VH-VL binders against Chlorate reductase assembly chaperone protein (clrD). Designs and how they scored, part 5

Target 1, 193 residues: Chlorate reductase assembly chaperone protein (clrD), of Ideonella dechloratans (p60001)
Amino acid sequence: MNTLIDNPKAMASGYLAMAQMFSYPDADAWRRLTENGLVDPALGRETLEAEYLGLFEMGGGTSTMSLYEGQNRPERGRDGILQELLRFYEFFDVHLNQDEREYPDHLVTELEFLAWLCLQEHAALRDGRDAEPFQNAARDFLVRHLAAWLPDFRQRLEATETTYAQYGPTLGELVETHRSRLGDQPQKSREMQ
Key: E = the ipSAE of ESMFold2; O = the ipSAE of OpenDDE; V2 = 0.75 times the mean of E and O plus 0.25 times the DockQ between their complexes.

## First folded at step 1 (VH-VL)

Design n5 (framework fv_namilumab; at its last look DockQ between E and O 0.36; V2 from the best seeds 0.00; counts 0 for: pae E 6.7 > 2)
Fold by OpenDDE, look of step 2:
Structure n5 (fold): chain C 193 residues (1-193), chain A 119 residues (1-119), chain B 107 residues (1-107)
Amino acid sequence: as target 1 above (193 residues)
Amino acid sequence: QVQLVQSGAEVKKPGASVKVSCKAFGYTFTGYYLHWVRQAPGQGLEWVGWINPNSGGTNYAQKFQGRVTMTRDTSISTAYMELSRLRSDDTAVYYCARGPHYYRGMDVWGQGTMVTVSS
Amino acid sequence: DIQMTQSPSSVSASVGDRVTIACRASQSISSYLNWYQQRPGKAPQLLIYAASSLQSGVPSRFSGSGSGTDFTLTINSLQPEDFATYYCQQSYSTPFTFGGGTKLEIK
């Protein structure tokens, strides 16, 4: 993650890594995490699972964290957030896997979508095609969604005494790097017709 | 320069079909949806539908379903809108317009094609 | 379908004036609202997207505000070239729908 270079492909890899990190650590996920060097195998899957469940799934406590944007932004209203997210996905013909219980506003879903956009951007640039649609979407998505709720989420996450706490800064840096790379929309000299 | 250039004006009889073309310049044709919007004389704007030039997927307003067909030829960066069973109330200027993702509207428009349906 | 209602249908103003145009959606469209300017005999031109984002190349005297169902286009210090018809449009869901338009005329 510290070796992220300022290009879409590297960014995509970062987002996918984070997506894996914040996925439920079942046996397959655990294998991926350890193989990719995201988690020390010595920690054990059971320990990480317990932390995941305690942090993100255990209900009834005010101290529980949610991985869903809609739950982290009550002022916005979850329904509106979900619908807006689906609009982003729909335009690019990105469909959620219903069988895997993917929710539009789940952190993993948002991270995977950003990864997807970055890969599309990279491919476009590589092929000499217009990358602007993907850049615009990523820019808008970050501002309106992930970058909007991540700061508070990160703050809470980093305050926990869990393995997940260390990934807060990484995710924050990734998003900030992406925002920085995308910058503001280029002012194209368009003459008013 | 990014622009959309449409075919010339058409005059048709009721019951006939019209096919309008829209050629894209200055950008990757398949990277944006291509919308069609019409405007009757002295009236407002009406969305007809869009085509995804990459996949060929289309979305038509219900009002035009069964009468409108949107196609594209990616080799020449050209989109087509065909409207069949024309009637007098189809008389309008038809615009093609480039569309980024839904959040950003239609940012580039063709010059419009006047279609007149008259007996 | 989502219905878009603009008000007023027409407005007369002078160069230098401030003008406000309203647009209402029949249901919440979040911020998926765009504003277009159409000069006589010309194609529409995008002014504002996402309710309040200024399209590249558009003068800063244009601004948009609102969310949900109620939106506003504001033109500060009208210029001669601003006399045109303005349309709001929702891009929240298909079919995309336009307001009825507001014709801005010179007083």
Scores: ipSAE 0.798, ipTM 0.908, lowest interface PAE 0.8, mean pLDDT 93
Fold by ESMFold2-Fast, scan of step 1:
Structure n5 (fold): chain C 193 residues (1-193), chain A 119 residues (1-119), chain B 107 residues (1-107)
Amino acid sequence: as target 1 above (193 residues)
Amino acid sequence: QVQLVQSGAEVKKPGASVKVSCKAFGYTFTGYYLHWVRQAPGQGLEWVGWINPNSGGTNYAQKFQGRVTMTRDTSISTAYMELSRLRSDDTAVYYCARGPHYYRGMDVWGQGTMVTVSS
Amino acid sequence: DIQMTQSPSSVSASVGDRVTIACRASQSISSYLNWYQQRPGKAPQLLIYAASSLQSGVPSRFSGSGSGTDFTLTINSLQPEDFATYYCQQSYSTPFTFGGGTKLEIK
């Protein structure tokens, strides 16, 4: 299901929904996915878990997809990608989830960081403060990281016969809408200003 | 106008301390790191360190570790660099400059503060 | 520490010339390379960030290229105001380090 996001708070919700969708579907995650309408409860958690493990578990098979930017961009070198991502997170004093030992380049971590930037942008605008630092960081992060590897990841995901395939277009729409709103791509005039 | 305004020139004797201020105008002070960069007369640029005004976290070049302290006061959008136990080779123009820690450069610079260390 | 080497240390050129300045890092810095211009008696000004991105307000005659260890700043059709000292700077890891500078002088 595709959503058109037109403000930072709604965009943050979209990124968080995708972060939930691409997280390992444990009992708590399954509850959130069904409560948020991202999966049909009739599918069953066991089916979703099997799809997750089949698609995304490293070394699971020839058709396994990686959820890690560094593995989706081997020509750029993972060490350089990890160093740059850590610099973005450190700049805003954002810490990775210590309970789950995920690498900085995991799709979920990148989506959660974008959601955090959108929430900070929303708070700044609400408070009459300058939102530019969060907007600039989001633009740079999208161009250098998520948007750089998402197209090829999406192509592979959308070719699968899994529950996850339907969220390829959703990820693309979020990224494209966000970039457009930030002025990285030409923004459409809403009233022919 | 987005600008950084530094305190005036200082003349110090060897062994003294100097504290240079850098006041930010026209942007959100806590949204950008502030770097300190020095330049000795006729020489190139040398990075001293940075401070994150949001967290107060700092990072100093090893050469200055133990002699430099960077602080900020968010209520007046001002950052400070204090350099202690001054030597004649600390004579330089000291600049503050705004920049993010991620891939962008230092895009706004203060006018510089001349610190002269002589007997 | 990452060492930055600029070449040449000085260049003599005429208005209208195409000038190139090289910068080499002692290890790979990906694209974490910035270029600054410093006019006599003034603070440095950012020209290029991320090796090839033009800073807003900077004339389009300036361009940057390179990745890894080898980088170039190019000035197409040199103007009188371009006679200044140019510095490259890596922001890949702390401490941030600058090249030795390249002084661009009128021929």
Scores: ipSAE 0.318, ipTM 0.726, lowest interface PAE 3.1, mean pLDDT 87
Fold by ESMFold2, look of step 2:
Structure n5 (fold): chain C 193 residues (1-193), chain A 119 residues (1-119), chain B 107 residues (1-107)
Amino acid sequence: as target 1 above (193 residues)
Amino acid sequence: QVQLVQSGAEVKKPGASVKVSCKAFGYTFTGYYLHWVRQAPGQGLEWVGWINPNSGGTNYAQKFQGRVTMTRDTSISTAYMELSRLRSDDTAVYYCARGPHYYRGMDVWGQGTMVTVSS
Amino acid sequence: DIQMTQSPSSVSASVGDRVTIACRASQSISSYLNWYQQRPGKAPQLLIYAASSLQSGVPSRFSGSGSGTDFTLTINSLQPEDFATYYCQQSYSTPFTFGGGTKLEIK
C-alpha cells in the first residue's frame, strides 16, 4: 500500500477502518462497515453481531478472547498498563473514547489513538511544524502496547471460523507498515515491547 | 547530543526565593516530561515534581505544594523551578531530568544546581 | 506516598565479585521500578527501567528482577567503575519516590 507508506493521513484511515471493524456492530456501525466496503452486506448484521458477542463478550459459557490489552497480558498487570496508556492520552490532552463503554486498553481505543497521532503528524508536516513528538509517541506506543499484544491476539483470532479472522492479517500489516515508516534501521533486541 | 544545562550555583538567605533554569538541547523539548529532583548534602534523591512542557501542566510532591512553581518557555526550550520561603533544609543540589510520558524513568539529567540557604 | 526501602545501605566488595541490592515498595508498584547509578560528583544515570529492562549503553553485567513489591539489582563481575551509589525509584504513582541508596565501596 503505497499511499500508507507515503502518507500519514492514509495510515490514519487504515487505523480508523480497523477501529470501526472491531466496534460493536449496531445498526449505525453496520451501515458504515457496508458503505466503506469492510464487510459484505450479504453476511447480515445479525450474523456479525452474533460473531462479535460470541468471540468477545458471551461465547459458550466463557469469552473466547478479549479486546482489552490488559486481559491479554496478565503477567504485566492491567492496572499498570492502564496507567501508562492514560499517560500517553493525557500528555496530548486526547479524549478518544466516544462511547463510555470503552476503556483505555480496548483495541479500538488504541487504534484510534494511533490514528490521532498519524493525523497530528500529517498536520505538523503540512504546517512545517515539528512532527517528532507524534512520531516518537507512536513508536513507543506500538512497542509498549499494540505491537506487544497483537501477535498473540492475531493467532487466536485467525484460528476462529468468524468474519473477524480475516482482519488479523490486516491489523498486522498496518502495524508493520507503521513501524517501518517510523524506523529506518532494525530495532535493538533489548528494547521493551 | 541530547543534554540539559542548568543555571549556576545560588546562595540565598532564609525567606528568599530561588529560580533555577534548565535548557534543553538536541531533542524536542515539548515531547517529554521535565522532572526536578533534589539531593541535600550527603543525602539521597528526592522528587520535587514535573512539568509537561507541551501543556504547561504540573505535578508537585505534597511536601513542596504551595512553595514551588514550575514553568517553561517553549520558544527557548527552557524550564524553570522557583522555590519560595527558603529554609536552611532546602540547601541541596537541584537536578532537572527528562522523562517520557510513560514508564521509562529519567534518562537524561542536567548537571545540577547547588542552592545554599544560610543566614 | 509509596515508601521505597533499599538494603543494604552500604556494601564493600572487590573487583570481580557479584553484588545484589534489594528494594522493597510499601505497596505494589507492578513493574514500574527504575534503578540509577550515581558516581561521586556526578548526576544520577539510568541503568534499568521497568524493573528488568537495560537502558541503552548499560553493560550486560547489570540486571534487574522483581515485580509487585520486591526488586533486586544484580551486578556480576564488578568492575572498578561500578563503585558508586545505587538508587531504586518507583514511577507507578506520584510522588515518584526513591530508595535511600546503597553505597558500593571498594574493599
Scores: ipSAE 0.082, ipTM 0.674, lowest interface PAE 6.7, mean pLDDT 87
ESMFold2 (binder alone), look of step 2: mean pLDDT 93; pTM 0.954

Design n6 (framework fv_namilumab)
Fold by ESMFold2-Fast, scan of step 1:
Structure n6 (fold): chain C 193 residues (1-193), chain A 123 residues (1-123), chain B 107 residues (1-107)
Amino acid sequence: as target 1 above (193 residues)
Amino acid sequence: QVQLVQSGAEVKKPGASVKVSCKAFGYTFTGYYLHWVRQAPGQGLEWVGWINPNSGGTNYAQKFQGRVTMTRDTSISTAYMELSRLRSDDTAVYYCARELSPYWKYYYGMDVWGQGTMVTVSS
Amino acid sequence: DIQMTQSPSSVSASVGDRVTIACRASQSISSYLNWYQQRPGKAPQLLIYAASSLQSGVPSRFSGSGSGTDFTLTINSLQPEDFATYYCQQSYSTPLTFGGGTKLEIK
């Protein structure tokens, strides 16, 4: 049906909320999650931290699932994925928060980049500037990266009995709405004036 | 006029190294990725790698990792591909080619090609 | 690595014919596919990028279609200068890979 995430500013908020949700739940992150209504305060940070570590980190053995694109796409080389992601970030001179960032292919890093592109798109539209570079970058980024590995990731996530499972549909809706709005073909250079 | 001009033909012995140059004209050298593609006589096209002339960053096909080095000199708008420990099956025409669009587009399509440099490896 | 398979390897045709060349990727590459023409002794020339976008200066008789794994290059009314080898190339991920080529010959 209808979604509330059909414009760039709203989509940026959605991506940032998901980036917050899938970040390690330290004391600062926990405060933000509760302030933004993403988790029930009654759950307790210790419970959320245990769920995070059990799902995504090597607690006492191998993780059940990875938050890294490169590990979710072993048919490609991870080095190739990292190089392509760095091309996007380098071009826009994007300096995402290094304190919370893992590798360039971490889910949180990719979500934060998409949020940044949506915010720049929104600003360009409000200022009467050309938004096409941000729209084209978001389209290419989604097709090449997040949308390519998210479907299998979310299917595994939604099968768990954790707080994180409820955000599988949210991630899917954000990506599907964004791709639908942008189209999945790259825009070619302007040919007419 | 946008063009890429490569250095002349080379004849090398097995075990030697070859360094091919590719000079850019008519566009901003640092604004576009450059690819290297080779073609053995009577065979198809094979991608070797790319270089970002702005940063100097490179990406090589695994087959060539450890034998190929790509560099550039921005002061003369020239890119270089050096291939070491040459074998007879490295005999090919080596092309440099410019990526079609600014690197944020990720087309990897190559719209401007050098004329090619024949590298012959024989004893 | 993504494998690109072209069919046929060669095709014979006459001037005025409609010719189609197929290209198949071993995995989905969305629309990130390019087509090149190579004449004997010359460097390749870009014809089509992003599966269906015609490169500036390329005659409108050339068209590309497809998405995912299956792609087609079509030449609607073959001209004498079109007898060459054609290559598809995926631009979805590194290493970049080319099809084996299709040689278009005079019947």
Scores: ipSAE 0.006, ipTM 0.522, lowest interface PAE 10.4, mean pLDDT 85

Design n8 (framework fv_namilumab)
Fold by ESMFold2-Fast, scan of step 1:
Structure n8 (fold): chain C 193 residues (1-193), chain A 124 residues (1-124), chain B 107 residues (1-107)
Amino acid sequence: as target 1 above (193 residues)
Amino acid sequence: QVQLVQSGAEVKKPGASVKVSCKAFGYTFTGYYLHWVRQAPGQGLEWVGWINPNSGGTNYAQKFQGRVTMTRDTSISTAYMELSRLRSDDTAVYYCARGRTYYDFWSGPYMDVWGQGTMVTVSS
Amino acid sequence: DIQMTQSPSSVSASVGDRVTIACRASQSISSYLNWYQQRPGKAPQLLIYAASSLQSGVPSRFSGSGSGTDFTLTINSLQPEDFATYYCQQSYSTPLTFGGGTKLEIK
């Protein structure tokens, strides 16, 4: 149902499912993936782990099949991207990276932040509070970060013969639906005066 | 009109705790961060921390970590800053200030509306 | 923590003068810098945010410039009500930090 994926609660669930899917598939992660129906148990964790490691952590090009925004946007410079992402997370007091091993620009971290914004939007709307801060942040985050690098990432991902390739369309659908619901035109840029 | 109204002056002994209130008027309380900034007599401004009234999440300057607690009550649009184990060098005017940039993160947090200040004196 | 250094610590000027106040960050803060004015006995008042954006209601004689580590506040034609202490503040990361202040006094 289009209406289901258009609402912030359903969108949050979609972002969290994708965050889980693109996390390292250790024993706990595998249990959640299979329990949530994201992966067929018959595949086996060893197969998924081998694909994850081969696709994202070892083998292939050093800059092309990365889960990090900074490495997927080579002309932008990663330091600038990291500082801007930390700015977003700090502003909302969001503690997504509780382990120093995960960088702020990891796909999972960006998806978790979007899920958090959608959950806050849902709670605000449910409670009759102002949802606009969360909607504006999500729009800006999508335009500046995830939507800016996802198209090229998807093209590379969907060209692979891995179980992860099937989630490329899901990522695109989430981002496109979210952007469509929020509106593509920001009121004004506050960075330029 | 948008306004922040703080509680009155406090005189405390070293080792005591003080709790300063800041009541918001004229805007959506949960839509903006509330910062606490202090100023010792004749000295500059020092940031203590902020609270997000929507989530209850807080961020404290490390210097105050373990001694300061920021809370809020959304039903009365009031934020609180409690500072414990007071020392003479905690003597200052404590301001609450609205962070207008709750949704305007491109500009970062800036404080556009300030309370009148609460004088906290710590003396024996 | 990001350290903010203001210079000068005080400046004497006359009505009608053009005054500049400098603020330096210990590391790059992009354009995440704000300027406040504090009159004696009063709470601080926001003048400029994001290095160069003039706060609503603030006179156009005030302007801000700079990026990275070096920032300037300029008052183009000093008025009597402008004699106050001015503070810069970085908004790049917590803890938020202020400069030591620049006291603008009558010559």
Scores: ipSAE 0.005, ipTM 0.496, lowest interface PAE 11.3, mean pLDDT 85

Design n9 (framework fv_namilumab)
Fold by ESMFold2-Fast, scan of step 1:
Structure n9 (fold): chain C 193 residues (1-193), chain A 118 residues (1-118), chain B 107 residues (1-107)
Amino acid sequence: as target 1 above (193 residues)
Amino acid sequence: QVQLVQSGAEVKKPGASVKVSCKAFGYTFTGYYLHWVRQAPGQGLEWVGWINPNSGGTNYAQKFQGRVTMTRDTSISTAYMELSRLRSDDTAVYYCARAYGKWYFDLWGQGTMVTVSS
Amino acid sequence: DIQMTQSPSSVSASVGDRVTIACRASQSISSYLNWYQQRPGKAPQLLIYAASSLQSGVPSRFSGSGSGTDFTLTINSLQPEDFATYYCQQSYSTPYTFGGGTKLEIK
């Protein structure tokens, strides 16, 4: 069963799984991927590494894809995107990427931030605290960042004959489900339609 | 023009400390890791460590752990490498280099010659 | 630490020659291998990243190949400005390590 549950804790797990999937598959990452059933162990780590490098890091190739929002949105200019992302992270004093592997606009970093917001939303709801700041930040972040560049990225990804192609739909479903739950405005109710 | 400009040559006595600066121009300073690489006269390249200018996070080669400190000042787009308890075998040109991700160095500073002699 | 070994340490060649430089890693580094060129008195310059990707602005006569532990840099039709020292570097794991260098000299 590959059904996404429409609640913040389950959403956080989905975002973290995708962050693991799109991280460089070193030994520790490979162990987590195989233990979580995201990759068939029979594939072998070197095969997954070759796919990762061929798709995402061999930038001189005609079919290479970037994992960075700034490179997927050249019309916006990367400097503007980086400044905006940094303001989101700074507002919440978030320490993403404990090992400092990726830049602020990397897909993994954006997925980890969304997971963090979902975990904070879950904790707030559990504790009877106000979850609205985390919900509002997630809505704004999705619209301004991930949802703005993911459609073109996943279309190119799903055209490949790689292990990563199967997770294009998963990324889309996570974003679409999250946006659906959050709505387009914080105060919208079903009764107002 | 996109460039990294380093501070000038230093001559120090054994046991002293040296602080080399690297100022970034023409790109978003916080968008790229900065690495430090040294080269002793007539020798090859040796990695010292990196700093993430966005977070201030650092990673140092074990050989330099406890003697090197990397910092940055985002208000002036400048990174620093301070090496303490200098030895004669620390004599080298020290380069700062910008990395895409943290994996390849696509822009290098001109280098700073540090000479340690009594 | 991952050890990087380059061969040869030096090579003499003439303009127009095809030159090949080898680099070996002490363990698999997948394709996390970069090649740099250093001219005398200058900072290194990136030529190739991820084993085979040509850096923007680098002439097409430079190419890289290999994966795992064995890597090659090839220069087709050597030009006068290519006489320099070449270094491979792994970026698979910290500490990042460089090969000992290969000095390309005029024959």
Scores: ipSAE 0.006, ipTM 0.509, lowest interface PAE 11.7, mean pLDDT 85

Design r2 (framework fv_refanezumab)
Fold by ESMFold2-Fast, scan of step 1:
Structure r2 (fold): chain C 193 residues (1-193), chain A 119 residues (1-119), chain B 112 residues (1-112)
Amino acid sequence: as target 1 above (193 residues)
Amino acid sequence: QVQLVQSGSELKKPGASVKVSCKASGYTFTSYAMNWVRQAPGQGLEWMGWINTNTGNPTYADDFTGRFVFSLDTSVSTAYLQISSLKAEDTAVYYCARGYYKSGWFDPWGQGTLVTVSS
Amino acid sequence: DIVMTQSPDSLAVSLGERATINCKSSQSVLYRSNNKNYLAWYQQKPGQPPKLLIYWASTRESGVPDRFSGSGSGTDFTLTISSLQAEDVAVYYCQQYYSTLTFGQGTKLEIK
């Protein structure tokens, strides 16, 4: 049996919780966050919304942080990043269809894709099917995309005095635990082991 | 055992069409990309492109647009390469090779299909 | 596209001696976030498909003899055969998978 730290189903739950946390906190999202214990109801939705807008959309320049990989990695060129991400999503025929996710490179979209890969890995392992393709995709996706920009992003996030700052360590732990479990190279099929 | 088995050699006249098959076994066909590589007699390896086996979407290298078509029949775990309006310069061994989704190294390779275009 | 250039075009080495094959990429294939070089080496014997020898520049594929080793980083890579055997006569290809995919032109290894 997998331990909690190495369990792909538990990893998927963690990624989905972080996807919820970094989604725009409208009334429906706020209800989900409070029901799942991610925020204290006493904080108030308006306070969380003000923090979200101040951090990620209207920081007056000084505190504005982008939630988009392409804007966190301008040296790469955003169009190239978007095409690469779309190839990952298209390969698995994954439609990450929610109102807040306008661009393929949004943090929430990348977290949801990783959650999807973890769920597929879990199902394959449960059913005795080959999990290697999902593990290979997750490893490459992490090192080429999320893990490439998350360290600098989370350092800036953790320097803020907002509710979101407390989830910087959570994001880092999820990514590093996932990378540690997968290693940095594709695994061979079980017939070749 | 994971393996790719290709169709037999073809001898064609200029202007004809050819369809090469590549049958996969020993793994879940739709979980890996299928790549095509050409090798002209006495020449090196030339990557032609790949097909996403989950979506059916082909991607061609710049030199292999127009006359070349990648397709699939997932019900029999088979990938196809079709070449239309054959030219003498198309004479080559054509390989299929398994890759990981959009990039990576290739393992396994098919045994190759020799296509000879001769007038 | 990243252009892969191999040297020499052909090499003759005596049995039991060391063979060295070089591969240069027009751009770095080292990915900073994972510190991995997206480079593989293949062996192709006459009448056979290519066989994977090495991936991630230096990781030997299962079943490949210890005499084969890969080294290098960034733009400059080397495949070394420490003690040439008769069965090693082949054409060797490097391949980058950093940005889609390109092969080197090949190095023909012959017995001297």
Scores: ipSAE 0.006, ipTM 0.486, lowest interface PAE 12.6, mean pLDDT 84

Design r7 (framework fv_refanezumab)
Fold by ESMFold2-Fast, scan of step 1:
Structure r7 (fold): chain C 193 residues (1-193), chain A 118 residues (1-118), chain B 112 residues (1-112)
Amino acid sequence: as target 1 above (193 residues)
Amino acid sequence: QVQLVQSGSELKKPGASVKVSCKASGYTFTSYAMNWVRQAPGQGLEWMGWINTNTGNPTYADDFTGRFVFSLDTSVSTAYLQISSLKAEDTAVYYCARDYEWGYFDYWGQGTLVTVSS
Amino acid sequence: DIVMTQSPDSLAVSLGERATINCKSSQSVLYSSDNKNYLAWYQQKPGQPPKLLIYWASTRESGVPDRFSGSGSGTDFTLTISSLQAEDVAVYYCQQYYSTPTFGQGTKLEIK
């Protein structure tokens, strides 16, 4: 019933599309979104930009929402979240952009990292190399980070009357399909192979 | 099948340098981080840091910056710990330990005793 | 860093009796999103490297006897040996992996 997204290459494509969708819709981003069919050109970039600013800019009122994991999980403490995320990125030598607005816990950054892991998994499988490090990292990253805050984020997003609301289910489908493919078994028990 | 085999004990004078090796076998070396843990005589375990075996990038705990260098030779599945400008307080058993999916250490080397004395 | 404190520093227990070792973290190591405690226990015998006994606070490592059990949540953890055997004489360490890894100071277990 849904688009088949249960392989690493397709998963990477899905995560990258969502990263584009939740990035600030500047002229280049708008062009990519319309070319990829994620947004109806008739909507207009000004409308999408206004929706983005209204939903995600800090200080917009009690109904505004954050794109940052740390802000969506204040009970955890943001410093702890940032240190964990940096440990994942550093392990794979993934460099974040020097954009002052991008923190390690931004939704786009987390989606791009998952896409990168899926692409590395795909390349390893194609080349006959060990894909387990990328699979294990994706499982841990999903459980510890994105999957941990996405449900509440989605509930708020899907209640809005914006173009972004329709991608709440898409984010959920990507994460749950990925987790299902990777399995919920304790990672230690996989050593029995 | 998984084994971490470390180099033999070292006796060094203050100011010398030492390089300890840890050879891995029975698994894909680049799939797991390698950690270093120090234990001074009669004392507890102290985590020193880890090295990314895929990229070679090390991360050091605050007390182990400067004189300590983690490195790799992936062609022989070996991790190295180098200590420069040795001090008497560096006398300890140094362990390498595999980080199974970041966090707890499921396989340990047998330890390398480094003794620094005049 | 999270500070791990064990109690007691040393413990003497008779063969066949229960041994209980406690570990306290300076902050919670329970991750609410996966409901797991990021805590492990190690056994170290003289002249040997540490050996993993327990991970996720209560999961026994393969090959570890069932007399060893881990319990607790959040900040307070316990390692229990239900019936002490001679080969259990060792120093026991707790370790958190919720953040940058840190170990407790160790508890020395001796036969009474």
Scores: ipSAE 0.007, ipTM 0.553, lowest interface PAE 10.6, mean pLDDT 85

